# VH-VL binders against RING finger and SPRY domain-containing protein 1 (RSPRY1), part 3

Target 1, 184 residues: RING finger and SPRY domain-containing protein 1 (RSPRY1), of Homo sapiens (Human) (q96dx4r300to483)
Amino acid sequence: LFLKEGRQLTYEKVNLSSIRAMLNSNDVSEYLKISPHGLEARCDASSFESVRCTFCVDAGVWYYEVTVVTSGVMQIGWATRDSKFLNHEGYGIGDDEYSCAYDGCRQLIWYNARSKPHIHPCWKEGDTVGFLLDLNEKQMIFFLNGNQLPPEKQVFSSTVSGFFAAASFMSYQQCEFNFGAKPF
Below, E stands for the ipSAE of ESMFold2; O stands for the ipSAE of OpenDDE; V2 stands for 0.75 times the mean of E and O plus 0.25 times the DockQ between their complexes.

## First folded at step 1 (VH-VL)

Design B10 (framework fv_gevokizumab; at its last look DockQ between E and O 0.06; V2 from the best seeds 0.00; counts 0 for: pae E 16.2 > 2, off the site)
Fold by OpenDDE, look of step 2:
Structure B10 (fold): chain C 184 residues (1-184), chain A 122 residues (1-122), chain B 107 residues (1-107)
Amino acid sequence: as target 1 above (184 residues)
Amino acid sequence: QVQLQESGPGLVKPSQTLSLTCSFSGFSLSTYGMGVGWIRQPSGKGLEWLAHIYWDDDKSYNPSLKSRLTISKDTSKNQVSLKITSVTAADTAVYFCARVGSDYYWEGFDYWGQGTLVTVSS
Amino acid sequence: DIQMTQSTSSLSASVGDRVTITCRASQSISDYLSWYQQKPGKAVKLLIYAASSLQSGVPSRFSGSGSGTDYTLTISSLQQEDFATYFCQQSYSYPLTFGQGTKLEIK
């Protein structure tokens, strides 16, 4: 954990309800590497590795962004605790009915192990992907560099709350997360 | 203790480039979570965010001024610079630099300089 | 852009008063809201961040509240040194934007 010079850590001085998420090193597949500050993930393994963040969304509207470091196959979006990420079997976010993922490499949306194409171009290194979860409207909206896709609502037929930001990575893929450390 | 100090030309002619420097102490831009931003305030008006730069060299600009703004840092000198090209009278303001406090939640500009007045006049 | 509105540009109060200053965002900013104090000839001071977190060194008489689009800065018992201009600022999305300010004057 990196300590910020001259500042007390957020969790030590602020209301816990206002603390933003980080990648959860205790809720990560076996071979995924998470940065010390919990905002970057990299897969150096041959398996499909996954991670969920620390914050569970039970109500309201939430948003986070990911910066694409490598432009390979990743499935990034939202998953509940019921989602099972089996890295050795190639299961990740979007491969069950309790998760939904954006794939900018293959230009797909994943839900319940099914994919459908989206109109975004393939993501490139440096691109920003946005993830909006609106539990009031029961919709997920994906963005690429500010351009939004039509809302995804199918996942809410199986679950309506308890979502975590989550991501799955193919080999040698890496991305950086912004859960509020920087303005969007 | 954290301190920031702005320096500028005081007077700039229209169409010229305004160069500002923020010198700071008490922290380093090599430290995770640190950033420095620029905010200006025309006389009798509100505050306008211009740009800021983070420890990882991530830069953000106000879209309304992006084409004219360039922010950079010299970590070894504890300095952040801002350039504004093609200035007009509308750019007359007190210019502040401020530290960005960022952990896992953006914590605002937690320390400010005193500001430096820049007047654009022919 | 997110517009930040402080409907009260000027407010008169006396020492000892309970003072509230309001700030409204044009859209939800998810508590990415800070309050600042500005006095002539002095550096701007951060008072509150994350809507309700008190900045270190700031007196406890200052507090922030609110959610969604509506936020409030409260001074429980106004002191002489509290007469100043107060600004709200959203850091939810770029560009960062400030309220117009509320000048707190002595009655």
Scores: ipSAE 0.266, ipTM 0.746, lowest interface PAE 2.1, mean pLDDT 90
Fold by ESMFold2, look of step 2:
Structure B10 (fold): chain C 184 residues (1-184), chain A 122 residues (1-122), chain B 107 residues (1-107)
Amino acid sequence: as target 1 above (184 residues)
Amino acid sequence: QVQLQESGPGLVKPSQTLSLTCSFSGFSLSTYGMGVGWIRQPSGKGLEWLAHIYWDDDKSYNPSLKSRLTISKDTSKNQVSLKITSVTAADTAVYFCARVGSDYYWEGFDYWGQGTLVTVSS
Amino acid sequence: DIQMTQSTSSLSASVGDRVTITCRASQSISDYLSWYQQKPGKAVKLLIYAASSLQSGVPSRFSGSGSGTDYTLTISSLQQEDFATYFCQQSYSYPLTFGQGTKLEIK
């Protein structure tokens, strides 16, 4: 995770050594497996399982990446605390008005349980997916291997701050998060 | 005190179904996150994971054997059963049951039974 | 399937020695790794989970380290009861897979 300031692509890496950024084992649906270092999740259940990370972002420009471990259905993006996990009903991140998610398997952007296609190819194992949240311009930008999509702004009609990195996983799906501890 | 104990037939003829039972104490499959799995070891060889089942009846099978495996539980009896159909000499092994839980960030087998030898022979 | 390789099938060592046993995964497993001790006729014992976390009741002479694809189990001062076979196991993805084992013997 970094905070991008100004109009141009200038960066200052936020030092998170005082607050360890990781998937929150206390803010996770019942059946999601989270790695010991808190940076990987795997769904081994029949439900659509969800998690939020440990930190809330309220201002500025933030970015994190995910490495695709399995190429199946995952919905990865941003959610506020108002977003609810309905894992036994198949609802995850992007399935309410308080979250927005990228789905690289089905090539969809999810918001409020509605989807629209995106132009990225289906993700494959080893791909890097980027997630930018710009709270100044009120937009979310998704990247596949550095190639960005048009900004997504729909979630900002319902909320303007208080976002967490978040993800939902179909059975057997797995990815690894990088919140800034490794170079992007 | 967590204990697991395997029971099985000892000797099974080829083409028959091998039935194994894991009886355990010191924990229950009514407890969130608890599971029991089966691992086998042919004589002088490595360990092979077969299947496991969680408290909520979520099941996972080794894909190489999935068509022949059935795992089930009886929570009230503290038992987990494994059936392997159409056995051959390649199924001769020591069979272990072991507890698996999601109280770790990841999946491991923290308590094992002593194992039971099953021989497939004509 | 993730292949777990323990390149050494047997080690000979003396009581008091420092011993390392290695395990390599065919792809990164992000510390989803356990170490087990097996003695003939006895239940298998979990030693290390999450690559480096010591299971309750395991002596502190056992430690785990490594990351990514390369992991090690270390016994800092070998005791007579430590002569056994040691397996690594990944839980990163299904099927769960084990290394072939490293037998630690008295020399």
Scores: ipSAE 0.000, ipTM 0.476, lowest interface PAE 16.2, mean pLDDT 81
Fold by ESMFold2-Fast, scan of step 1:
Structure B10 (fold): chain C 184 residues (1-184), chain A 122 residues (1-122), chain B 107 residues (1-107)
Amino acid sequence: as target 1 above (184 residues)
Amino acid sequence: QVQLQESGPGLVKPSQTLSLTCSFSGFSLSTYGMGVGWIRQPSGKGLEWLAHIYWDDDKSYNPSLKSRLTISKDTSKNQVSLKITSVTAADTAVYFCARVGSDYYWEGFDYWGQGTLVTVSS
Amino acid sequence: DIQMTQSTSSLSASVGDRVTITCRASQSISDYLSWYQQKPGKAVKLLIYAASSLQSGVPSRFSGSGSGTDYTLTISSLQQEDFATYFCQQSYSYPLTFGQGTKLEIK
């Protein structure tokens, strides 16, 4: 348990045995704060900060949810281990060929630093965003309060590696994660 | 006020390289998310996507033609170029450039040039 | 490659008619579909994107519908200026592919 000033915060697992999946305090960029239970993240700087979860999936169909705490810019989705956190360059999840992200503030889907608009309204505090990864059909599907967007397939042209739930947070943005400990 | 205009040779000989230039106005390829692509149409036939290039120099090519295609941009001149090597009579078509709708819910083409006819003949 | 099939290559209609043009994908494309209008001597025009979203500046008589593999472009009351060739295009996966086109001809 050592905090390095100006570096990423790390948490030791202290009575977290009841939580099987969480944000990975050892796979997080410098200024993102992760809660002790590993299910909440907040950016503490004016930079764009990123994290991956502790589990990696390479087969089957997987789903997780996020509850929006602040409605600002965040890019949330799925990333392989090969996706780099170039936060000092302003790059986050969805900004390389190894990750794809939903942005509910700007109404965009991000892949390989390219965006395209989506038809969901801007997210607001209390909204639930869903993230489905279908490795059988090679697609990702995003949901806002249960309403789905068309699947995203582009990321599967660049990688066959396993995926991690992953997210990037702009200045002072915050959200809560549900990896299945609470019903969807 | 988005406008695109193709230019190229009217006639090119078999085995030569076909060079096409798209000049555009009303947008810039220095703008995040913007792209320009090429589509062709042989006489009496359907549309065939060839290639496109984005603001960050990311390029995509039709796999069936990839070995013969080179797309490039000159952001300062608002131009995108396409080269097709080793042309044959099968490359005779009207060639269009169009803005890639990277700002849309798909990859599509929201503004097109008028097209330029290229005939491959000796 | 995803094959886009427009089963009708030509369709005859009169001004005032309700016209439907169909497009079928060889696999589900989850609304990643655009419709284009092509007239001789004019630039190709985007009409509909994301299967049902009307492009800015396109008359409201045009609408798109469908899901999965089957999509339709509808013109509710045909105008003289609507006689053209219409193409569908999928962007669900690379390479980007177009239908063969449906030519709308005066009756």
Scores: ipSAE 0.000, ipTM 0.471, lowest interface PAE 15.7, mean pLDDT 82
ESMFold2 (binder alone), look of step 2: mean pLDDT 91; pTM 0.937

Design B11 (framework fv_gevokizumab)
Fold by ESMFold2-Fast, scan of step 1:
Structure B11 (fold): chain C 184 residues (1-184), chain A 122 residues (1-122), chain B 107 residues (1-107)
Amino acid sequence: as target 1 above (184 residues)
Amino acid sequence: QVQLQESGPGLVKPSQTLSLTCSFSGFSLSTYGMGVGWIRQPSGKGLEWLAHIYWDDDKSYNPSLKSRLTISKDTSKNQVSLKITSVTAADTAVYFCAHRYDFGSYYGMDVWGQGTLVTVSS
Amino acid sequence: DIQMTQSTSSLSASVGDRVTITCRASQSISDYLSWYQQKPGKAVKLLIYAASSLQSGVPSRFSGSGSGTDYTLTISSLQQEDFATYFCQQSYSYPLTFGQGTKLEIK
């Protein structure tokens, strides 16, 4: 049980292994390679390649983590089904009204193709990035090695449908996903 | 590292225009999401926000002073200027400039200048 | 305009004390709240943003909490350098507004 003293947020770790939560090989762009376990992705092209996970959430508080394998450009966060994979146009997660993403390489938060700086240092190999979606308070919170950024609320001003964990990878970038099968 | 420095006349006569300059380093006001604001503090009083300007030249003014305030930027010189017209003794204050991020204002005004004292008297 | 009220204009404390400073907004500001420290002759320093996020370089003894209209700044073990005036500020709505300040004084 994760308790944040400020804001009175209480997080429950969700074990999604029994639900077979993983990256969705049926909801992935052409040049993104997904591991046999469904928890690792690597871009095999010089373009932005994108994926959504197999589960969709529309209520409650949800959390997942990513371990950085390569420290280059990736936009990782949450997206509704209305977010399009426009990889040939250079659009990734966070580049429309239906998604919001953390970019640890460029130190940016992306929403609606607009970015704002954040104060986390650039991510490096081995870093853990956390992604909290709080549908009760209508906010997203991003963590780098346990250190949180201010809550992001702008994406909830749009029509809200269910959210998927989602990510976009540039030129040969790679990361590993943890949806709760391993301790956070 | 981000740094800001205010400069002003020190002394201004009533009814004149007060011109202040904020010179900064460590960021560019052409960079997406960057902004600079002006805050003042009269002797014995609290902090009062005056105006801000952002990377896209978007400007906001304190409504109580809007008719007297003009904020502008010179991106090539890394400067932001504030003009206050028709000054009175009530405008005597320390004037600060501060760096601020756009989009939700979650980050606060993270770096401030040391302030410049402006006295309005004849 | 959103009015920010710090109920205590001055507070006396000793080194080592746990100190809390309160701030109330006239309407909900959804955690768009920052805390600043001002020392005589020094630049104003951001301590906390988004109600509870510690600014880089600020000692871990400072923390922020609260939501809606009620917020607090806590100093867990007061140091000599912490005697200063503290201001809350909302950034939920323009114009940006500050509390009147709480001066932390030596007992």
Scores: ipSAE 0.000, ipTM 0.464, lowest interface PAE 18.1, mean pLDDT 83

Design B2 (framework fv_gevokizumab)
Fold by ESMFold2-Fast, scan of step 1:
Structure B2 (fold): chain C 184 residues (1-184), chain A 122 residues (1-122), chain B 107 residues (1-107)
Amino acid sequence: as target 1 above (184 residues)
Amino acid sequence: QVQLQESGPGLVKPSQTLSLTCSFSGFSLSTSGMGVGWIRQPSGKGLEWLAHIYWDDDKSYNPSLKSRLTISKDTSKNQVSLKITSVTAADTAVYFCARGPEYFDSGAFDIWGQGTLVTVSS
Amino acid sequence: DIQMTQSTSSLSASVGDRVTITCRASQDISNYLSWYQQKPGKAVKLLIYAASSLQSGVPSRFSGSGSGTDYTLTISSLQQEDFATYFCQQYYSTPYTFGQGTKLEIK
C-alpha cells in the first residue's frame, strides 16, 4: 500500500557493540529452539511457540528485518512485556492488546486476537520482512521485500510502554533475525 | 448502491475560502479501513489528488497545496468536507470526491461522485 | 513525488481494434497502480486496480499487466462505448499521482 502522510521513513540501527541485540533465551516459550548466536529460531513442537528479543525500546524510531527460512505460519512484530505467551492455548504475538504482528503465510495483520487482510503476497523462502516501530508518531509499519503496508496504530491506544521485537512460530517454522549487524 | 455527491458554491472570488462537501450513502466512515479523498481536474487537463481522510480521522494532503487545505469528516452525517483558502484562478476546476483507497487492502478509488464545477472569478 | 507518464496523450483507433495504453512510474510502485476511464459528463470509472485486477462490473475485454515501473492497459476488441480518456494512477505512496491521460479517439 502506501504511507498516508507521504513522509520518508527513517530508523535507528541497533548498536551491537554496546547492546547484545538477539533473541532472549530467558524470555522464550519451552519448545522454541534459538541458535547459539541468538539470531535464528525454529519451533520444534506442534504448538505455537513465542520469543521476545533482549532489547526494549521506549523512544525513537527502530527497525529490524527477518529472512523467511520456512514459509508457514508465523506471527512476527512488536510486543510489550505485558503480552503473554499463551502457547498452550494457541495464542501468540498479535493475540492481545499489547502486541501487533505480521503473518505472511495467511496474509493477515494481527492485533488483539483480531486479524485483517493485507495485500502482500504470501511470503516464500528467502523473502525479507521489515518491522518499523515509530514511537514518535506512534505507529508500526511492515515491509515485504521493501514494499510497505499502511501504518498500524491501534496498539498505541492500549499501551505506551516499551516494545520488544517478538515472534511466534507454528509447527517446525523457522526464520532468521537481523537487528542491524548486517546492512538492511 | 454506493453513491457520492459533491456540492459547492459554483462561483467564488479570488482570495476567498472555497468550501466543498461530499455527501455519501451505501457505506460508512465508521467502518475500519474506509477513506474518502478529493481529486480535481481543470478544464481539459489531468487529475490532481488533493486530500484524503480515513475512518480514524487520519488525514493526508498534497504537499504542493497543504498550507491551503483542510479536510474534515462528519461520520454521523456521512459527509466529508474540504476547505481551500486564498483561492486564485488556478483553482478553477471540477472537484470530485471518491471512496478509497482502502487502508488495509489493495483497493483504489472505486466509486467517484459526478463532480462539481468551481469557477474562481471576480 | 512519483511521476506517472503515459506514452501518448492521444490515440486513434477503430471498433474491433486491440488497443494498448502504457504507463511508466518514476520508481518501483509494486503493482499499486489503477486504471480509470473518463467520459465527458460522466463519473470517473475504475477499471483495473493492483495493476491486473479487474474491477467488478467491468467488461472482460479490459486487462492490466506490468510490474515494477512499467504497466499496460489493454482493450482486446474495442467497442463504440470505449472511446474515452484513460488515466493511470499510483497509490503506492502519497501524494497519489496520475498520468496525464490518453484520449482514445475514433479513427
Scores: ipSAE 0.000, ipTM 0.460, lowest interface PAE 19.6, mean pLDDT 83

Design B3 (framework fv_gevokizumab)
Fold by ESMFold2-Fast, scan of step 1:
Structure B3 (fold): chain C 184 residues (1-184), chain A 121 residues (1-121), chain B 107 residues (1-107)
Amino acid sequence: as target 1 above (184 residues)
Amino acid sequence: QVQLQESGPGLVKPSQTLSLTCSFSGFSLSTSGMGVGWIRQPSGKGLEWLAHIYWDDDKSYNPSLKSRLTISKDTSKNQVSLKITSVTAADTAVYFCARIYSDLYGSFDYWGQGTLVTVSS
Amino acid sequence: DIQMTQSTSSLSASVGDRVTITCRASQDISNYLSWYQQKPGKAVKLLIYAASSLQSGVPSRFSGSGSGTDYTLTISSLQQEDFATYFCQQYYSTPYTFGQGTKLEIK
């Protein structure tokens, strides 16, 4: 993870020996499989399954990446603890007022179960998606292979608690997470 | 929901090995990100971190005590154990076990009540 | 080893007071700091992690602030149940180290 300091955007890699940055097998819906190293997830059902990572952030600027393994429907972004995993009702990350998600298959940004289109092409296997959370400016920025979208700010209008990297996976979708152990 | 409970000998003689067990419920060390650590507090003094162990058997020890400390886990029994060899009067303290959880940046979020160990003969 | 110093070992306050407890690290710990509450006969309780993040179930009158080497725990309106000893702890590097504690006692 990289942190912003001051008015200049400079990133400093966080000491991971004090933070086990990975997907949280204790905060995951029933049919999502997490790899033993905690950096890969796969949905083993036809339902919409969700997970949060092990770290919670409430200050500074944070960034992580996902490598697309399968190009189907996934909603990936940031969520507070108040975001519920209502998988049997088809709700995931971006489907309540406590989360915001990038959907590279349908070319949508999701907030509070409402979508808006974005200009990125549909993601494909091998693509890198970036997720920046700027708690100083109260915005989220999504990147596809280094190309950024305009900032998203709607989620910060709600009662805000700390944010987790979070993702929802439809039918048999899979991706890999990079929380800073590899260079961005 | 989450509970931890220490058990130990109460009294141990100088030069002996002290064995402590932490039994817990409400979480599992098969869950990624979960760990259990040991912290001690001599009477009227501050807290001293001793060791912790994570779900993947990753172990960390206080360097000043490392040669005397062994931490281990039994995931199936929900137990974590700590052994301290060659004890002296300086090891007299209340010993706590506590959950260390990566979701909280390695903070200790739930603690046992503590068990008093006195080293004397 | 990183040394954690709490400048006050004891302070007296009254219910309703705004109380601040300070903690200084011997080097920059990049907000890897937690605050704990210890009461006689009760389990130690985590209040704040990552310098400013409130632990679930902890009353909102508790807040943490600071950066670099200097950190503060604030209780905005002291309640009777808040009289306790408070410890800071760094987890930037091993060995994890604690401050000596600040005992908050009734005036």
Scores: ipSAE 0.000, ipTM 0.431, lowest interface PAE 22.1, mean pLDDT 83

